# Miniprotein binders against Pyridoxal reductase, chloroplastic (PLR1), part 4

Target 1, 350 residues: Pyridoxal reductase, chloroplastic (PLR1), of Arabidopsis thaliana (Mouse-ear cress) (q56y42)
Amino acid sequence: CSNNTSNITTFKPLKLPLFWPWQKVKMGPLSVSPMGFGTWAWGNQLLWGYQTSMDDQLQQAFELALENGINLFDTADSYGTGRLNGQSERLLGKFIKESQGLKGKQNEVVVATKFAAYPWRLTSGQFVNACRASLDRLQIDQLGIGQLHWSTASYAPLQELVLWDGLVQMYEKGLVRAVGVSNYGPQQLVKIHDYLKTRGVPLCSAQVQFSLLSMGKEQLEIKSICDELGIRLISYSPLGLGMLTGKYSSSKLPTGPRSLLFRQILPGLEPLLLALSEIAKKRGKTMPQVAINWCICKGTVPIPGIKSVRHVEDNLGALGWKLTNDEQLQLEYAAKESPKSMIQNIFQTR

## First folded at step 21 (miniprotein)

Design w1 (from v6 with R8V R46K E49K)
Fold by ESMFold2, look of step 23:
Structure w1 (fold): chain B 350 residues (1-350), chain A 93 residues (1-93)
Amino acid sequence: as target 1 above (350 residues)
Amino acid sequence: SKIRVEIVVESDDPRLLRFIAMLIKRMVEEISKKYGVKVEVEIEEKDGKLRIRVEIEGDNPEALEKALEMLLFRILYMAIELGADVEIRIERE
């Protein structure tokens, strides 16, 4: 996190601008807002209840984020279920094209998308074609970040070099401004970084589950490698699929399949949820704002989901302030005292 | 002693269903090894639906619940990452 204390020591005025969205952070050759937004819910019918009647509110949420300095939006070619396959990218592209605030400035939005490592994507050319298909759905000529969605090391280790070459080709052809990876563990992260370096392609980002519920030894090792190699960590699920919001309890579960997971995990989060609640009260903030701010304080760029204008309004309150070191330690100890945590995505490697 | 999980996944792409079936087979193998539980899986594909029946069995109740937790996390994240609609039903003995 940038420390306003140094600025206050230097500045004559007692107050500085407190709203973080104007202070971009480095992500390879890109300058991005200190928080972005994820769009995995856009087109997800059963898990998240997407209906096309929601599109106007999603567009309003997108515009609110832009108006408040957010320029990073994360999507994927796989997002959208059933007949809505690819819908997340189509909606994001529509909102970018229709935005009044972006007229003549569409390239100021950093679109990060991900290309699924399906076992039938067997050639570098097929992987490049997946990128071209994403550009077509998005209705843009160049991505900010093209990301390999997961490593194939766990099920098709020989395929992976082909996909890495595909990322190189995307970069060399100018289809992406930068490349990244998602769900790469520490060993595979070093390997792809070294490979891309020999090809003259900088690895700008690594996207993993990183939160107060997902900060174990392996995740901290990934963060350390990112810091050493100049890779920006993007934190997905910073609110643990909603478990860190304080909205739910054993007697008030979310609807749909998440309820099964919440039943198993939420009772074991009491120490962490209490610490979040107490710090939120002390700071005049919400529990989501504290949890997201923690990710920012760790030097990551969190990407909470966009599902409504209200969610964006709340999440923007995570910006413009910083947890003290003591508050960060309090949250981390409470997380360690909690019997439960998030389990890693099936696709995360070693 | 036993937990039964039924998972139904729908897709218009049979390649995706086959990929999901492979991921679930690998997932249950890892769960069995990690928690020391016996895991049996039946997989049926018909008419754009994949039905997976997982039976988790063991003498340690805490190991059974941890195995269930891992299965649920992995199924839900798999569904998110692959853009798949999933239904899950759990039955305990």
Scores: ipSAE 0.845, ipTM 0.932, lowest interface PAE 0.6, mean pLDDT 89
Fold by OpenDDE base, fold request of step 24:
Structure w1 (fold): chain B 350 residues (1-350), chain A 93 residues (1-93)
Amino acid sequence: as target 1 above (350 residues)
Amino acid sequence: SKIRVEIVVESDDPRLLRFIAMLIKRMVEEISKKYGVKVEVEIEEKDGKLRIRVEIEGDNPEALEKALEMLLFRILYMAIELGADVEIRIERE
């Protein structure tokens, strides 16, 4: 009686991702998910009340994003309040390192950090040193994208050229795979693109405020220039600090400094919030998912902030479907009828 | 009508406080020009705290509200991008 022990190869069911990502998009030499995640809240006490006890929750959120095919993570050397400066990069570096043990995630994580244009960064060498300090905090040898966090053209134009040379040197030294900018206006974006191009440095991304709250003439012009120059537009604050989430109203304000802003803005957003709610209901989606999906439909890479697994799930639900052209137009019309002037970032140039 | 905005920024880096003070001065100048409102600014730096008082004055209530909205929005984004702790208080007269 030969006991044929049938080796039941337990096919571990391929853990299908909870949310199907779209095909990756090009960002210069890089291939990134159609949505990234912003980590500005990591270490931010002001707006989130960050505590180190949240790090495990942030790790779970990061891992879930990575499991669902997200490979773009945006950070900055300035993220983290007070003594927690650089905490966002430290956390991201920790989570990347600890996630390498997760089998089958061959998706190269693209870290996109931003180097602050602080007034005391007066030399290209100091700016390159900021990149090295970010690499150290991230515990990686090379960045995906090194970004200039803002232009100094409006207040320190001589410093800006030094910072641009710093970006060139970062690339030439192999510290970054590509360079990007944030808060550049259309004119300044062309100038830096030309400056970098003549030096063989690929400007791969421009990060601007782009959302249903921030879709004016300037955003459209920046988008057009990005398309012409082969620059990928990254849309930060796709949810307008949470205004587009439907979680808040005049009777239900957020805590902290956002309460003041939301009290001012929310009453004028009623048409937009209604349109978001109606489309969300029709699609079986959340208002955040619709607002993020709109940013993707406009050909941008949104980087919504993540704070928890639930936020990742909510944001991932913006993928695997597309708003119709009519739904996009309805949202854009409702946004125009909500004529609270697009408030540009103080660092946004012309 | 007047709107008073008190902004308190805490930082261990006095260079950052000075930079924030410069940025806020620039913000209010732009706001004043954009909305046609009178803006007065007082800035005090003491004990690692930057205290900024902004008074916005104008005859058009809508211009005042838009000016306030722009100020608040710019301060919040500045605080995010600089990793600054900022408290904001608003008083209306």
Scores: ipSAE 0.820, ipTM 0.927, lowest interface PAE 0.7, mean pLDDT 91
Fold by OpenDDE base, fold request of step 24:
Structure w1 (fold): chain B 350 residues (1-350), chain A 93 residues (1-93)
Amino acid sequence: as target 1 above (350 residues)
Amino acid sequence: SKIRVEIVVESDDPRLLRFIAMLIKRMVEEISKKYGVKVEVEIEEKDGKLRIRVEIEGDNPEALEKALEMLLFRILYMAIELGADVEIRIERE
């Protein structure tokens, strides 16, 4: 009696992609998912209460993002508090290397890191060395996007030119596939674009605070310039550090320094939070999913933070559908009626 | 009406503390100018700690609250972007 153990190949149900290949977004030479993930919380003890015991949870969250076709991960060399400086890049590098999902396709992951414009980075060579240090922490030979984290124009204009030359040198040395900027205002964005263009360096991305809490005249102007110049706008803080999640209220505040801020701001967000809740309910979606989807509808690539598998699942639910124009207008109206909004980053230029 | 904000930053890099001190000075100057509030700032750097006391004074309560909001937001983002550990305390008079 030959026991034919039929190897039942368990067909894993083909998870339908959350987005189609033609919905991928170009960033210069790169093709990225319509949403990325930010890793600013990785190593952040102050705001998130990061502990190394969370690393396995973060790895699972990263793998889940990859499994769902997310290939853009934003980090910075400054991320990680105190002794955990650079922890975000170290963790991202570890997770890329250890990923079973990538199966030798580690180069399909677009790592977008940001190099801090620290006052002690006085030479282009020092800024190139910051890129090398990021590559070492990430355990990769080439970055997807090397970003200047902020402009120094407002306080150290001579340093800014040195940092721009540093970006050129990173590109020429093949350390980065493309360059980007963060916290640039309209005027400085044009200047750096022109500077890089004359040197054959493609400026592929601009990263700004962009959400239903940060959709002012400046954001619209930056978006217009980005569209004109062929720059992809990345929207950071699409959830307003959690204010747009519906998780928090005046009676249910976050822990840590955010508690003070949220106590002050949340009452003034009631019209916006109501509109988010109503649309979310009507769509069978969560408030975060609606808020992220709005950023996508506005033609940006949002980079919500990864903190857990649950947060990845919730954020992934922002894909595969679109808010109507009327729903977008309703949200934008409610945002304008809200007497409170997010203040621009201290590093945001004019 | 007065609002006092105490900010404590800890870092093993004195260069970072000096940079944060500069950013906070600029921040409070911008707040003062934007909202028409009086802002006084005391800064002490000692033993890897930067202690900053900000006093915001004005006759318009709404301007004071907006000034405080701007300060809190900017400190929070500064702390995120720089990977700094920051404690914030608020007192109202």
Scores: ipSAE 0.826, ipTM 0.929, lowest interface PAE 0.6, mean pLDDT 92
Fold by ESMFold2, fold request of step 24:
Structure w1 (fold): chain B 350 residues (1-350), chain A 93 residues (1-93)
Amino acid sequence: as target 1 above (350 residues)
Amino acid sequence: SKIRVEIVVESDDPRLLRFIAMLIKRMVEEISKKYGVKVEVEIEEKDGKLRIRVEIEGDNPEALEKALEMLLFRILYMAIELGADVEIRIERE
């Protein structure tokens, strides 16, 4: 007991591990796991090698993520190539519906989808109907987050205002719990935030390419705006399409069109890849786990892809610990010293 | 020095193919200006396929390779975002 009458003793609770998946973070009105999973590979035949024979493994991977505290899954109405257009949403909806662990609790999963800003989506009603089509493919009554997939400001600025009104209507009609954007640069991000705020609609998320390979001045400005305005940044491609995994070299390239990029970029990543490898060894982690953990350390919610149970198992190891500030600086310096980095998505605007 | 890139995109929706063609024309103009290289593009739409032939030319080898890198990144992310299957072939001279 204390003898000092001005001294207040406290009882300290058990401290949970850092980035604990069951200790959610805020994303507007939503509570989400500190890492989510992206589903763009689901139905992408040429770039990611999707075949319908993989569906059972994808379902197992979904269940593993769910059992380990992940509740955020990101998809889009455009995901799926050729005759599999929309397949990502169909699979996610199927897995949610069939999950025994979610029986009676399907609303605990936060589904984030994106609505493509196709040139033929010219009215707010058409954009709302795109949302209804997504809900139909997903077999759910309400999205966690409805996102405008990219800005049309560079080629159709009047269309963009119509799409922004569509987001407002989706929110007002209760089709989405929250709204977000993807591929918005700093200027357009501030503009849509102000537009939605005037209409009583909070902008809860902004999704951009953000990683140790994509952290240039513009991406850091986007992050700063998100921090200031209370918008959660969602990091896509946190592993640089696989370049940060340590699986590949100039003599061991991935199959498909990615091999062309890997030939051009991977040789120029040596300082970063060595720093990732060194820190991974010191911490008893894998290089993907370090790269994803870095994204979380920056206050973002990364969404690595789901392609297999093994990939989900590895990516879950990015949780439960935190890089030191010195380790973060070491990685950032190594990235800056690397002659190559990723280039921004064609759809990212100013 | 010259790099030739052939891109084949397939879609059942001709509106998507026309949108992709517009995006590629805009990206090659940006690449040409950013890296100071000459970029020519030929586009043919036939039988649900868009065949795009890009020719990048210049005297600075580093600028040519940077232009190629930007083209490749943008094509691949475009394919991801639009749900399009693409094939890419590269020939250096």
Scores: ipSAE 0.845, ipTM 0.931, lowest interface PAE 0.6, mean pLDDT 90

Design w1 (from v6 with R8V R46K E49K)
Fold by ESMFold2, look of step 21:
Structure w1 (fold): chain B 350 residues (1-350), chain A 93 residues (1-93)
Amino acid sequence: as target 1 above (350 residues)
Amino acid sequence: SKIRVEIVVESDDPRLLRFIAMLIKRMVEEISKKYGVKVEVEIEEKDGKLRIRVEIEGDNPEALEKALEMLLFRILYMAIELGADVEIRIERE
């Protein structure tokens, strides 16, 4: 008699394109892990409750990510509140420098940072100086990716060409291996791509809010343009600021200002959260792992935050497997059936 | 009906506070147009604090809640992107 039981765990052959950390993906001239980590919480006092006493755990979490093949870390010159302005970059630089596993190999980490498009950054030289300041805080000689943090097209369109020239100069001076953009809408994305292409500067990435809560018309158009032009989409907020974790409900809200948004949005997410929970249970995964895996299945590189060793351990479980096409469609259908979603970042333009 | 939102931002860089004020003025104008609600904003900068009082008013409760959702989302991401500590208080009528 033939025996075929559903209770037997089978190991699938490795002939499918799985998301193992060592199976790097192309990002312009760079090779990056299929998931990276974001550091916006490093130095953020009110939204995350950052205290310097947390630095040892953050360092342990950074080392765990490295040990598991993660090489992409995203930061910004604006990250860190109040007196901790720039603290995210300082911490990342410290952890890279102090890493014993990276001795002589610090350049194997792809550091992506972002330069705020403040209205007082009026010359290309000022923008290049912002990059030099980031390199100083990071204590490294070259960035993997230097990113314009947002477009100025909506409030200072003439400034934008100056900042684009600044990106060109950063590349020409060897300060960055490639350039990227964050919060660029479809129209501006095409424009900067064409501008950089004529100057031989690699536009390797476009970073936007992209998740099961943020896959509306504009985000799908951005993704389509990225796919067409060979730009890697980096998904920020892949867990919807924590709404997709299953950790919160109307009676169990996060601390701080997020609670106000969660109170407005979470009740309308029930179809999506149930679908996430169902698939997570079916696959023996957590809801964050399913949500992050979905981003990877779409061909994006998600950058969930680093907050603790436990969170990094959980997020690493998003790697090494792949949602089936049916599971992806079930999640997308449930997301479309949910009456609420995340809204675009104020800085994202057309 | 009315929703009142008070937003407080602290920074020792007055340029950042003025940039935040400009961003909030633009976001409330967009919200007013998109949802057909009346939005009034009062802004005070004093002693390194920017205090913004937003009053959202309308006859359609659904439009009023959607306007609040958009305002909250945009303020939170603005705070993340600019590295700003933001306090938010909401009062409903």
Scores: ipSAE 0.837, ipTM 0.926, lowest interface PAE 0.6, mean pLDDT 89
Fold by ESMFold2, fold request of step 24:
Structure w1 (fold): chain B 350 residues (1-350), chain A 93 residues (1-93)
Amino acid sequence: as target 1 above (350 residues)
Amino acid sequence: SKIRVEIVVESDDPRLLRFIAMLIKRMVEEISKKYGVKVEVEIEEKDGKLRIRVEIEGDNPEALEKALEMLLFRILYMAIELGADVEIRIERE
């Protein structure tokens, strides 16, 4: 004898629409879910502990995301360590190809990848060939978004114009539906926008570290430029590499190199973590759901990582609701009162 | 006061190791200027590995800890973005 009613089960995220079609977000010619997923852990052996025995669960997590309306997946040609070079793209391509729900509809998934600005990519043709190699690993004919992974302005400024021309060529050759950048600071973002606009190639997205731990003056300036110029900001590390999950403390650290960073930073996050916990409890949500929802409320598209079915299930609960303005201000105040925050990526320029 | 950090980076591509070495040299120069600490770096490449020994020295303990934090953030994000295997060990006096 079952004591459950159908009404109880219909309020779990897996049984209700997570977001309405009008909540999709425009990125140039693309319409994307209000949250995507990042795949940088796929193939990373030492930092994230990847082993091929995890592939079945990663595939199930990918399928769960699709079933719940997620269509944006972010990867990069650099993802995968050692002999697993390129493994993130290979896994994503495999999962797209093997998906029964996507058969005949593969173009409805927006694949965003990034091309590393290695110093040995010296011609626009080499950069275009990097895009072709990504398409081969992904086993698709066209990317949703082709992104320059970082600016070379800090170490090879003459190379940067060559890479910008490479993005133009990728678009003109039909290899990508749209072009984006990652780790671009305010000055470089305006420059590449103007460069691409005069060549008929609209910049659709800018991807930066943006979270309750990374929302300082420079990140807010990038956001303002994006809003003014019609560029969609994609928030990476919305959970601060796991610091905003509530899973860790000074006595319960993650394994591997992150433990060193968490030991330095977590003790200084108590005001923010308490505010997250308080709001999560009040709203019947988890701390990750609140942190991701905050990014969505700021008009960004966050891309939390995929490591397991449980992580994807939890992160999907960030959809379908909104923090009030007062709750957003409470979180932002708590973040400012916290003695620690995340430091910006080495590759973010001015 | 001194903090010693040993970083080991592995890659099959020697061009990537040389690029990482350049990034680390730039990183330590920026850290030294920003926090007013003395930073010395020794880099050795052998058998597909970089061994990087960073010594951070200064009179202000708070500045030393902030320098370490910046170094850790920069190395971890560099490893993520470049797809590089990284090990880090820290010794304090």
Scores: ipSAE 0.847, ipTM 0.932, lowest interface PAE 0.6, mean pLDDT 90
Fold by OpenDDE base, fold request of step 24:
Structure w1 (fold): chain B 350 residues (1-350), chain A 93 residues (1-93)
Amino acid sequence: as target 1 above (350 residues)
Amino acid sequence: SKIRVEIVVESDDPRLLRFIAMLIKRMVEEISKKYGVKVEVEIEEKDGKLRIRVEIEGDNPEALEKALEMLLFRILYMAIELGADVEIRIERE
C-alpha cells in the first residue's frame, strides 16, 4: 500500500489587496503605496531599546508590509545609535535582498533615505559620497528618493547651497531616481524647489511632522505649497511617537526619555484621544488606524514606524477605507481643543 | 520657580557631540525668547559624554511648563534624527 502523501497545496487564501493600483501615489517619477513605513527605530538603542536579536522580527514585519503592497520605506544614514550608526540602512538593504516576496522585483521597492546635513559635510562631493555610502549600506545601485535630512539655513547658510548642489549631482549621476527634502519650512521649501527646478532637478517630496498633533498653520502652509508645486508631502510621526495610539496615559507611560514628554503632553490631549477612540469604535478600527487614515485623507503619505509584526498589522488596517469629511472635521476640532500640540522638530525651518 | 534639566549624550564622534551642543544652545535661546523665560546652560564634554545642564526660570508656571515641553520635544527629535543616545533628568524647585 503506497501511501500517496497528497501534497495538499494549502491555498493561502488570496488576501484581498488593502488598496487598489489606482490608489498608488505618484511621487515624481515614482509610484508608491498610499502609506510607507519608517525605520528610525532600527538600531536605536535608547529610545526604542533596539537589540540585534530583534532583526528576525523586523524582517518578518518588513515582509508583511511587502506582502500587503507597501513599497515605500523611509530611512536615514544617521539612523542607528553609537556603534550601530547606519544600522537602519544596513537592515533595510539586507531585508530587501533576502526578500522572497520580491522574487527579483527589488526595484519595485522605493527606498527613501535621508542624508544628514552634518557640519563636516562641507563640499558637494562629500554629500554625494554620503549618498554612495548609503547605497553601499542598502546594497542597491540606485535610491528611490535621496532626501536632504534638514536645512542648515538657520546656522550655516553657506553649507546649505553646497548640500543643494550635492542633491543636483546625485540626480545627474543617476544615484537617485528622485530628490526630496525633510524638515523644510514654507520659505526654505520654495527656495530649494526653485533652485532645483532651475537645474532641471524635480523636487518630488517634502517630509515634515504631520499628524493630528502637528496640523498647525505651518503644516497647512507647507501642504498648500506642496500641492501648488506638485511636491508630495510625506508625514513622519503620524502617531506622535505613540501618543495617538491610546496605549499610554498619565498612569501608563512609555519607558525611557519619552516618559517625560508623554507625562507633560498626554493630559492636554484628552479631547483628541476621546475623539480618536469614539471614531475608532464606530468604524471598528484602532486609534492608530484612524490617526494614520486621517493623514492619508489629508493627501499626505504617512510613514509610521516598523517595530513588530503586530504594529505592521495594526498600521496596515489604516488602508482600504476612508474617514468621512465629518469624521475628519471632528478629529481636527478635537485636535484644536487640545491645548498641548506637538512642538516642531528642531530642524524644521521657517 | 525653577526647572533643571540634565541631558547626557554619549557618542564616539566628538564632532557629533559638538554639533549637539550647538543645537542645544540654539534651542535654549529660542525657548527663552518664545516663552519669556530665563534659561541658563552649562555644557561639559568629557570622555565621549556631553553633559548639559539647563536651568529654566520664570514667574509664569505655564510658561515654564511650555518651555520644558519644547525643550524635551526638541531633544527627543534631535536624538532620533541624529541617532544619539540621550538621557534626560528633570528636577523642579
Scores: ipSAE 0.831, ipTM 0.930, lowest interface PAE 0.6, mean pLDDT 92
Fold by OpenDDE base, look of step 23:
Structure w1 (fold): chain B 350 residues (1-350), chain A 93 residues (1-93)
Amino acid sequence: as target 1 above (350 residues)
Amino acid sequence: SKIRVEIVVESDDPRLLRFIAMLIKRMVEEISKKYGVKVEVEIEEKDGKLRIRVEIEGDNPEALEKALEMLLFRILYMAIELGADVEIRIERE
């Protein structure tokens, strides 16, 4: 009796890609997913309550993102609280290195880090050394995108020119494939673009707060300038630190310092949260998925934070569909009816 | 009506504490000008601890609440971007 061991070819169902290769976004010389992931929570004890026991969960979240074709990961050298400074870059470097099952996809990872404009970084050489220290923590030879984390124009204009020269030197030395900025306003964005252009360095990205909570005249002007200059806008805080998730209310506040802010903000967001909920229900989507999809529809690359596999799964559901123009206008109207003057980041320039 | 905000920042780097103190001073000046509120600031740095007391005063309750909202929002983003550990307390009179 020949036991024909039927090779049950477990047809792994071909998980259809969440987006097609032609939906990848060009960012200077790089090709990135239409959404990235932010890692600001990695090492953040204050707002997230980070513990090293969470590292395995973060690794699983990273691997799931990479498996689903996400290749843009945003970090900063300043991320991680107190003694955990640089922890976000250390974890990202570890996870890229250990993702051996994904060898073909590891080479497609675009690391976008941000170098803090600390007052003690007084020379271009010190700023280049900050880039080297990021490369060491990441355990890679070259960054995808080196970003200036904010402008010093408002308080230290002489330092800003030194930091811009530092970006030029990072690019010329091949330490970064592309150069970007964060928290630049319209006027300062044009100035750095022109400064870099005259030196043969293309500005590839501008990272600003852009969401249904941050879509004012200034954000629209930055978007227009980015489109004109061929700069890709990266939208940070697409979920407004969690305000747009529908998980919180006046009766159900987050823990920690965010509770104080959310108690103040959430009552005035009721029209926007209702519009998000209605559209989410109509589409069979979550409120976070709708809010992230809106950022994509506006021609930005959103970088929502990842904290768990569940957050990755929810955020991935923002891909493979589009809000209609009418749904976008409904959300934007509800956002304008919310009495909240857009609060800009302290580092946002004019 | 008065709103008192106490901010406590801990860091082993006194340079970072001085930078945060400068940022908060600038932030409060902007808030005062934007909302037409009176703002007083006391800053104490000792033994790796920065303690900041902000008092916001004004006759318009809506302006006070908007000023507080802007302050809290900017402090939280500052704490994220700098990797700072920040405690915040609010008292109302």
Scores: ipSAE 0.837, ipTM 0.933, lowest interface PAE 0.6, mean pLDDT 92

